# VH-VL binders against Riboflavin kinase: the designs that were tried, part 4

Target 1, 134 residues: Riboflavin kinase, of Devosia riboflavina (a0a087m355)
Amino acid sequence: MGIRLSGCVIHGDKRGRKLGFPTANLSIAPGVELPPDGVYSCIVWLPGQTTHHGATASVGNNPTFDDVKERRVEIYIHDFDGTLYGHELNICLLTRLRDMRRFSGLDDLTGQTERDVAQSRAMLAHHALTGLLP

## First folded at step 9 (VH-VL)

Design D1 (from B5 with heavy chain W102Y Y103W)
Fold by ESMFold2, fold request of step 12:
Structure D1 (fold): chain C 134 residues (1-134), chain A 121 residues (1-121), chain B 107 residues (1-107)
Amino acid sequence: as target 1 above (134 residues)
Amino acid sequence: QVQLVESGGGVVQPGRSLRLSCTASGFTFSDYGMHWVRQAPAKGLEWVAVISWDGSDKYYADSVKGRFTFSRDNSQDTLYLQLNSLRPEDTAVYYCARTGIYWSDYSFDYWGQGTMVTVSS
Amino acid sequence: AIRMTQSPSSFSASTGDRVTITCRASQDISKYVAWYQQKSGKAPKFLIYYASTLQSGVPSRFSGSGSGTDFTLTINSLQSEDFATYYCQQYDSYPLTFGQGTRVEIT
């Protein structure tokens, strides 16, 4: 069973779009316990939708300086190329794929991100997630 | 290999200004956020300021806010720290330090050797 | 600001000793602690991040542990090159803060 989270999409580092993995940064309410830091396979419900999208999430502290004081969840929504700034997202974190790590450069980061997304897609393809509600 | 070299330190009177530089080599400078950290003689480390990879975000320790200005020139792989209205308590070795890239751990993995600022007389 | 308190402030040790340094944060910082080694007149050297992950090239005699507020750096079988000052540092939130340092001195 996954862990359910919701939060408002806030602006973050724009570098992800240039690397081909545009992400949404979620501001999570201060009372909410987050799972251990790491990269997760997850699903996301877009605003006003009852069907979900596959996603890959990073739980940890993130690069925007005004946001470092609170833990952030950063989400790459599979097969989605739009903006959700200011909107509320509902997500379910499913499988923890790996710990957070340090990268030796952008090639290393991009390669790892490609592997994470591939693993997330494979995990989601094996789950019976049809009809799961926000 | 990653190298960070600070310069611009010196001896100045209180109330004067200095401009510190940090030149980077051996990595893609424009991908990384950068910090300044200082250490007064025979004392511990104090974080001073941070600048994002593109220079769009900056944040300062309260002890220097309003007096110090952090900037970067990604075309020259160089950081600048403008030190205005210097006080005797600003006397320290100033280090530049590299933090992680986007989606990385943000601890400081490389440090320069430092440049000494002395505010005296 | 998050206060980082190191213990002890200093102590004497011999080559081969096991050294333990503790660091306490004034609030929960998860595992966002780094450890640095500094020799006299030199820049700090990066040892450990995320409380327990060794940086590449750091000898395996160094280890870190902890989560939340209490963190430990351990040096198993101290070597002659390990006499230095050690700092913990939180990077959970700004302003970033360091512990006051622990000097490890030769007996």
Scores: ipSAE 0.074, ipTM 0.719, lowest interface PAE 6.9, mean pLDDT 84
Fold by ESMFold2 at other seeds, fold request of step 12:
Structure D1 (fold): chain C 134 residues (1-134), chain A 121 residues (1-121), chain B 107 residues (1-107)
Amino acid sequence: as target 1 above (134 residues)
Amino acid sequence: QVQLVESGGGVVQPGRSLRLSCTASGFTFSDYGMHWVRQAPAKGLEWVAVISWDGSDKYYADSVKGRFTFSRDNSQDTLYLQLNSLRPEDTAVYYCARTGIYWSDYSFDYWGQGTMVTVSS
Amino acid sequence: AIRMTQSPSSFSASTGDRVTITCRASQDISKYVAWYQQKSGKAPKFLIYYASTLQSGVPSRFSGSGSGTDFTLTINSLQSEDFATYYCQQYDSYPLTFGQGTRVEIT
């Protein structure tokens, strides 16, 4: 099993579509326990659905000046190209794939994202996840 | 070669204004968030402000909020920092700095040479 | 704001020495720490990010470690060009904050 969490999709950096990996950015409520920062294979349930989609997520800092400290989850839902802004998503973080890193440009980011997604798909194909519910 | 060049510093009296500029070259400027960081004489570093890659989001340190305005012109690869209502404690070398492309990376890989602002009566 | 406390404030050393500088954050910042070198009259130079990852082109004698609240920068076998002031910086939360600096001086 993994770490279950939910969050509301907020506006993020819209450049993900230009890179071929449109992402949903989730704001996670303070006090929710998260695993160590990094990139994860995960699964997601879209609003109103009980079947899941494979996904790749980045967990990291969410810099803000509010007294309430937040973490940010940026999630690419595999084989999905739509908008979820304003919707609540349920996700389960499964396997940590790597640490956060710095990128030298958009090509570097795209190449790493491609590798992350490939690794996430491979990990998810290994797991027996049928019938898992939110 | 990544290069950042600040200008517009000088000596002014308290309550006056200055506009700092930072010209960028050697990278795709419009892909990067940019920051101002300052250093008072013989003191440490203080983060001042950030502007997103497209200029749509801006944030300021409490010490300058309401007095400083950050903007960028991506057609000229130039940053601007408008310094209003200057105080003696604003005396510092002002650096522009480049941050990482990814949303979690706010470390500064390239810095300009700095421009000196002195506020004294 | 997250307070970053460096120690020592200064350190006298000779070429070939091992230098260790510590940085403590006032709260858990995961691994969101960078290190910079600043020579007198110059802008800071980027050394390390994410606590332990060397920036491209930085000599391998530099290393970083730590997670949570306690971080170190180590210079193995100090060279003549390494005499400078070193700063840690957290980038977990706004406002981004720096340590007060550590001067590494010639004996």
Scores: ipSAE 0.154, ipTM 0.756, lowest interface PAE 5.6, mean pLDDT 86
Fold by ESMFold2, fold request of step 12:
Structure D1 (fold): chain C 134 residues (1-134), chain A 121 residues (1-121), chain B 107 residues (1-107)
Amino acid sequence: as target 1 above (134 residues)
Amino acid sequence: QVQLVESGGGVVQPGRSLRLSCTASGFTFSDYGMHWVRQAPAKGLEWVAVISWDGSDKYYADSVKGRFTFSRDNSQDTLYLQLNSLRPEDTAVYYCARTGIYWSDYSFDYWGQGTMVTVSS
Amino acid sequence: AIRMTQSPSSFSASTGDRVTITCRASQDISKYVAWYQQKSGKAPKFLIYYASTLQSGVPSRFSGSGSGTDFTLTINSLQSEDFATYYCQQYDSYPLTFGQGTRVEIT
């Protein structure tokens, strides 16, 4: 029932670290079909590992400084304080929690992120993960 | 509450320079990416340039690239647009505009009143 | 650059009319469309983002719809203050681009 993706962690917006939600941005191969834009509960793991982490992911447009349209997957890994840059990650997007939205300021964004993370943790606590991990 | 006020417009001859300013108030300026959008007399809107919240990334429309320079001073909540080598086609009202704070939202929720730049012989 | 084509270019209407303005993108832009209202001599006013979400303070008679390449702004019961020019804007990719505008005029 999950949507499986993989990608290399690339450098993202530095403000996430300042706000207490450092995020990993995944470089997804061109042509890979992503699910509808939104915020998802998900799990992540390194290639070849069976240990997984709960996470919260945002899927959306990536209006870069180029005419080429790209999609972005931005991930906050729950309870993780390691180094992700340059690592390949596997991810399984599970439950879509909400649509993308606009925020009135960084406090609004942080508050919503806290709610998203709480909702993701709750979903993962009750989700059957059998068959989602390779 | 949110206010953007442009200034520095005027009438200049082709090839001359002008510096536009935009002063922001009523929000945390350093949290937002900012844009310039212009509108020639009796014409539609044209996006001109963007600057990221910390000033580290800038992008320009092809029509102004190499001639215009966008900067910001977050200590004074002020944007600057240096207009060099002005052409008659640059004649327009110039608006500063605020974009959304999140990385997926580049719509313009607040606009200044605009400042008029006229380039003529 | 993504071209945004609005239709019609102008529309004559009376108070109480339903007005429909369309905007077509030259490529799939998902729902990354905003709509603005501009009255003569004034700055544009933000109406709708993400194709269908009304900005706070915008009257409910305004609505937006669409996804992909075809988008619509609808004013259900036109009021006297709604006579203006309307612009769509894509924000899927740089350069950000606007439609050419639709003037809604008094019959």
Scores: ipSAE 0.197, ipTM 0.763, lowest interface PAE 5.4, mean pLDDT 84
Fold by ESMFold2, fold request of step 12:
Structure D1 (fold): chain C 134 residues (1-134), chain A 121 residues (1-121), chain B 107 residues (1-107)
Amino acid sequence: as target 1 above (134 residues)
Amino acid sequence: QVQLVESGGGVVQPGRSLRLSCTASGFTFSDYGMHWVRQAPAKGLEWVAVISWDGSDKYYADSVKGRFTFSRDNSQDTLYLQLNSLRPEDTAVYYCARTGIYWSDYSFDYWGQGTMVTVSS
Amino acid sequence: AIRMTQSPSSFSASTGDRVTITCRASQDISKYVAWYQQKSGKAPKFLIYYASTLQSGVPSRFSGSGSGTDFTLTINSLQSEDFATYYCQQYDSYPLTFGQGTRVEIT
């Protein structure tokens, strides 16, 4: 169960804090095996900590103009509102919640993000109660 | 109703300049990244350039880099493409196109009807 | 740049026919493919994204499939308004690139 990854937090969509879902964006090294693109429930370990936080992650391609194929993992850490730019994060992707989709506007994106986070919290709570968290 | 309207095309001699405009309506323009895509007569589609929702990031196809400049005015819901040092190979219909709002979505859900640029003589 | 190769270059078809158009990418692009319809003298119209997801308002006779390098657009029962040129587009990597087009013609 779960896929462990690490990566450096890079600058992402500046609008995340304004929309109430500040995110950490991870640059993942080439050649790392990733699960299918989509949205996942996730566990995160912050720098210097051994305890975990619940999270919601989006996995997808991140086009660059230097002709390098890259994957991006965008993570909203539940109940965390700090800044991690430039730090390494360790994560575990758990349950795939949905496919990638398009949004009709920022309200649509925000509404879907709220549903994703609610579903992620529910999955993590269930796993914690049944002893299935890694 | 989402609408994109291009203007500024015309017939010009090689080495001259044109400025294309694209006026947007029916959506919150400042939330979206925007692109230019061109289609030479009786040819396929070629991506030209992209500009981020706030105008801070821009990328260009190699065929136009250093000659074309993309900008946007979010207060007037308008895109601009400055075409400098035009060549006969730049002859095409130029479309503005809207990309997805999320960072992983670079497909084009709405297109303008295009403006024709002809570079000859 | 990622090359997108469409097949066939053209179809002759009648209303009611099942039409299948293929698109092959020069490298693995996961499911980052969109499909467009273009009628003569008009701008392209968005049909499908993420290989298989239908854009809102697109008739259900259109469908898409594939992942990796091989992708398919299918029109299950061709209607008179479906005669057009169809393009695939990859959005895995810049520069964004299109297939060369497939022209679906009457008979």
Scores: ipSAE 0.187, ipTM 0.764, lowest interface PAE 5.4, mean pLDDT 86
Fold by ESMFold2 at other seeds, fold request of step 12:
Structure D1 (fold): chain C 134 residues (1-134), chain A 121 residues (1-121), chain B 107 residues (1-107)
Amino acid sequence: as target 1 above (134 residues)
Amino acid sequence: QVQLVESGGGVVQPGRSLRLSCTASGFTFSDYGMHWVRQAPAKGLEWVAVISWDGSDKYYADSVKGRFTFSRDNSQDTLYLQLNSLRPEDTAVYYCARTGIYWSDYSFDYWGQGTMVTVSS
Amino acid sequence: AIRMTQSPSSFSASTGDRVTITCRASQDISKYVAWYQQKSGKAPKFLIYYASTLQSGVPSRFSGSGSGTDFTLTINSLQSEDFATYYCQQYDSYPLTFGQGTRVEIT
């Protein structure tokens, strides 16, 4: 079983678009308990669709105003080229791939992102073969 | 070798203005968010402000909000901090500091040696 | 703002001693804590991030631990170059805040 979340796509740091892997930053409903910080394989359902896309998600802190703790959910949807700003996504976080980490530069970040996406695809293929996708 | 060099400090009277700068070398400056942190004489560290890698997002400590303005020039690898309406409590060594490249990482891995601002009559 | 309270404010130790500095956050900040060393007249030096991850080039006698609200910096076998003031810093939320500092004096 996975952890189901929904949220509206908002914009944050646009570095991903600069690097050729646009991400969706999600505004998560208040009171939703998130899993431990890290990078996850996940599944997303686009608005109005019953089929899913594979994805790779990052859950981490989002430093913001006094006495308000916010967590950021950032999603890269595999094999998707559309625009989702302002739309609500439904997602399911599945396998935790790794902890959050610090990067020594953009090459390091890009290389890690490529590995994360590859591992996410592998985990999703494994889940499909075992019948464990939600 | 990452290097940050602050300049522009000095002695000024209350109510006056000063402009600090920080020049960066040894890394791709335009990839990193940057901060100012200050330290009053014989006191601890106080975070002052942050600017994102492209300059599009800025946040300020309440103690300086509305008086200080943070900017960057990525073509010159330089940060600027405009200090307006200076008060005696702004007296401090001002450090520029580099944050992590990833959006969740706001610790300070490199610091300059600082520039001293003294506000007194 | 999240208050970071360090203890002790200062203490004396001898070369070879184990030194322990604690930092308490006013609310749960997960592991978003960094530690810095500052020698007199110098800029702070980055030691530890994410509560326990040692920055490259920092001697292995330094270690960090903790999660939630309680964090510890430990120096195993204190060396003469470790005389300094140590600060914790939270980066869970803005404004980013530091502990008040702990001055380690060599006896």
Scores: ipSAE 0.227, ipTM 0.766, lowest interface PAE 5.2, mean pLDDT 85

Design D1 (from B5 with heavy chain W102Y Y103W)
Fold by ESMFold2, look of step 13:
Structure D1 (fold): chain C 134 residues (1-134), chain A 121 residues (1-121), chain B 107 residues (1-107)
Amino acid sequence: as target 1 above (134 residues)
Amino acid sequence: QVQLVESGGGVVQPGRSLRLSCTASGFTFSDYGMHWVRQAPAKGLEWVAVISWDGSDKYYADSVKGRFTFSRDNSQDTLYLQLNSLRPEDTAVYYCARTGIYWSDYSFDYWGQGTMVTVSS
Amino acid sequence: AIRMTQSPSSFSASTGDRVTITCRASQDISKYVAWYQQKSGKAPKFLIYYASTLQSGVPSRFSGSGSGTDFTLTINSLQSEDFATYYCQQYDSYPLTFGQGTRVEIT
C-alpha cells in the first residue's frame, strides 16, 4: 500500500517552527523511484518503532551542483515536536493531495500548509492503517 | 514595489577584480533565495550563481566556479558578487534576480536592470 | 547539465497571429520550466512558471504547456508589445539553464 521510502534526516530551513509546522527534511537516494511531485498524506515510523504517526509530506526537486538529481521529501509529522537530525526515517506516501505551487508570501504558505495538514488528517482518519509495519 | 538595483560594474583589464552589489527593497529580503544571471552583448541568458535565503548554500556555474564568490548581508538587504580573475568572456550585463520562498521555487520572478561589466585590454 | 533547446530561433509575425515557441529538455524535468520575455535593452520579464501557470499580471493571451521534455509557449493573438525575445528556463536541477532564445519579429 502506498509508496515506501526511507531517508536520512538532514538540516532544512528552520523557519518551519516559526510557521507552526516543524518539518524533517529527508535525503532520498538518487536511484529511488518517487511518485509525481506534490503534497501527500503519509505515515511515518520513527527510529526503532513499529507503530506509525500520521504525516503530511512535500515531494519536490532538490537540485545539487554535482549533477546528481536529488529529490527532497519534507515531512511534517502530526502531533510530534522533536528532533530527528541524522536518523533514518521510514515513510509511506499514500494519497497525493495537490501539485506544487509558488506562494506569494509566508502567510500564503502558512494558510496552504494548514489546509494540506487538515486534508491529510481527514484522509488518514478514513484509511485502514491498523497493523501496518515499517 | 519589489525593486532590485545592481551596481559596481565597469571596465577592467583581464585578470583584475570587481565587486558587484545588488540592493533590494519592497519585500522581506531575508526570506528569499537570490541569483546572478548574466547576458553577454547580443547573446542569451546564462545563470551564474545562487545563494540561499540565509546564505548557507551557494552554487556556481562551471564557467565561474573558483573565481566568483557570492554573499549576502541580510541586515542591509544587499547581495555581493566578487568577480576575481576576470576574463574577456565574463563581459556581460549582470542581473540579480529573486527566486521563490520555498525550496522548489527556483524560477526568477523579479530582475534588476543590470550592471555592465566589460573586461578588455 | 540539462540542455534546453528552443525552436525556432526567430519568428516573423504580424499583429493578431498565433505564435508557438517550443522548448525541449535533454532529460525529464517534470514541469519545472519557466518562460521569460525580454525586450531589447531591458531586463527579462517573468511570464510563466511550473510549465503552465501564468504569473500575476501576465495577459491571458499567453499560455504554457508541457511536461517531461517538451514544452510550449503560445501567444494566441500577438499584440504590438509582444515583439521580443522569449526564453525558456529549467529549474529542475543545477546548473539552471536557459534555452537559446526565440526572437519574435515584426513582419
Scores: ipSAE 0.337, ipTM 0.798, lowest interface PAE 4.0, mean pLDDT 86
Fold by ESMFold2 at other seeds, look of step 13:
Structure D1 (fold): chain C 134 residues (1-134), chain A 121 residues (1-121), chain B 107 residues (1-107)
Amino acid sequence: as target 1 above (134 residues)
Amino acid sequence: QVQLVESGGGVVQPGRSLRLSCTASGFTFSDYGMHWVRQAPAKGLEWVAVISWDGSDKYYADSVKGRFTFSRDNSQDTLYLQLNSLRPEDTAVYYCARTGIYWSDYSFDYWGQGTMVTVSS
Amino acid sequence: AIRMTQSPSSFSASTGDRVTITCRASQDISKYVAWYQQKSGKAPKFLIYYASTLQSGVPSRFSGSGSGTDFTLTINSLQSEDFATYYCQQYDSYPLTFGQGTRVEIT
């Protein structure tokens, strides 16, 4: 179960790193159909690794970053604080946690992000307990 | 209370320049990307330009590329739009508009009341 | 650029009527549609984003729907303050584009 995607890490808005949730921004090839926009629990395979990491992903568009019409996936890899610019990542989107929303300010965004990550970790733990992860 | 206030509009002849300003209050300005949108008299809305939260990325409509320059001063909570080589078709009310924060929906939730630019001989 | 075509261009209505405005995109834009209300001499007012999500403070008589290319704004029981021009807008890709507007007028 889950939707497998791959993409090259590109530069994006550095805001997540400054807020304590550094993200990898993936450039997804044109013509690839993505699942509905939202925030997802997911797993990711880093370059050269056969094991996976837990992650929280945002699927959607951000017109301020790219003139090319492509869906964009931003991934916060749990318990990872490094840079993967220029590398290809493989991911599997598992559970859609919520729609994208608007925020009234930085505290609202940070609070929601903390809840998203907590929910993502809980969903990944459940999947691991039931043997549903690849 | 989010407020956006544009200024700097006026009547100018073709080929002249104007600089528009938009001052923001009631929110943390440096967290937000910002846009300019214009509306010609008795016409619809036309997107003009966007600037990222820190000013590092900017995009322009084809109709204004090379003539308009968008900038921001986050220490003064102010946007600027430099309008060079103005043409009669640039005649419009110019609005600044706020888009969403990072990882947000990027529709426009607040608009200024606009400043009128008239380009005529 | 993605063309947004609104229908109708204008609509005569009375208080209490159900008003439906459609917006068609020239290509698939998922749900990246916003709706704005504009009264004469005023700035646009934000109503709906992501095709169907009402902005805080917008009356529940407003609703939006659609995905892909076809989108609808509905006003269920028009009020006197709702006579205005309504615009759809796509924010899927640059350049951002608006529909030409739909003027909702008193019969």
Scores: ipSAE 0.087, ipTM 0.731, lowest interface PAE 6.3, mean pLDDT 84
Fold by ESMFold2 at other seeds, fold request of step 12:
Structure D1 (fold): chain C 134 residues (1-134), chain A 121 residues (1-121), chain B 107 residues (1-107)
Amino acid sequence: as target 1 above (134 residues)
Amino acid sequence: QVQLVESGGGVVQPGRSLRLSCTASGFTFSDYGMHWVRQAPAKGLEWVAVISWDGSDKYYADSVKGRFTFSRDNSQDTLYLQLNSLRPEDTAVYYCARTGIYWSDYSFDYWGQGTMVTVSS
Amino acid sequence: AIRMTQSPSSFSASTGDRVTITCRASQDISKYVAWYQQKSGKAPKFLIYYASTLQSGVPSRFSGSGSGTDFTLTINSLQSEDFATYYCQQYDSYPLTFGQGTRVEIT
């Protein structure tokens, strides 16, 4: 079972589409209970859809100038290339794949993202076979 | 080899202006967000400002907001910090610093040697 | 702004000693802490990020730990090149803030 949450798609790093991994960036309100920071396999329901997509999510800090701690969820939706800015997404975080890390450059980031997505797809396929997907 | 080289420091009277530059080499400059951090003589470090990789977003510490302006020229691999209305408390060594390439990485892996700004009271 | 308070302000030690420096945040910052080494007249040098992850090229005698509000930097067998001032830095939220520094000095 996973952790269900929602958030609004906000401005993020505009480079994701150029790197082949367009992402939806969600701002999560303070006080929402999330699992430890890291990279997760997850599923997402797009606006107006009852079926889900597989996804890969990064959970981490969201530095702001307010007095309230915010966390950020960056989501790559597998096999999806549309735009969702301004929409609210519903997701379920499933398996934690790794800790957050620093990258030595865009090639390093892209390579790690490819590995994360491959691992996420594998975990989602396993969950589908075992009937554990929500 | 990653290198950051600051310049433009000097001694000025309160109320005057200076422009600091930071020239980058040894990495793809336009991929990285950049910061200025300062250190008053015999004091700790103070974050000053950040600029995003493409220059579209900028944020400033309250102590300098409205007086300092951060910009970058990705065609010249150069950062600029315009210091206006300088005060004695702005006296410090100013470092440019590179942040991580990913949105969660706001630690500083490379620093320049610094340039000294002295505002005589 | 999040205050980062280091302890002690200075530490006298000999080569081979175990040195522990603490850093306390004024609020929960998860693991978003970095540590830097600064020698006199030089820029800070990056040591540790995410509270405990060593930067490439940093000797394994350095380690970091902590989560939430309490963090430590440990040097397990002090070497002559380790005498310096050490700073913690939070990067959970803006403004990014540093501890006031801990000077590690020769006894």
Scores: ipSAE 0.234, ipTM 0.776, lowest interface PAE 5.0, mean pLDDT 86

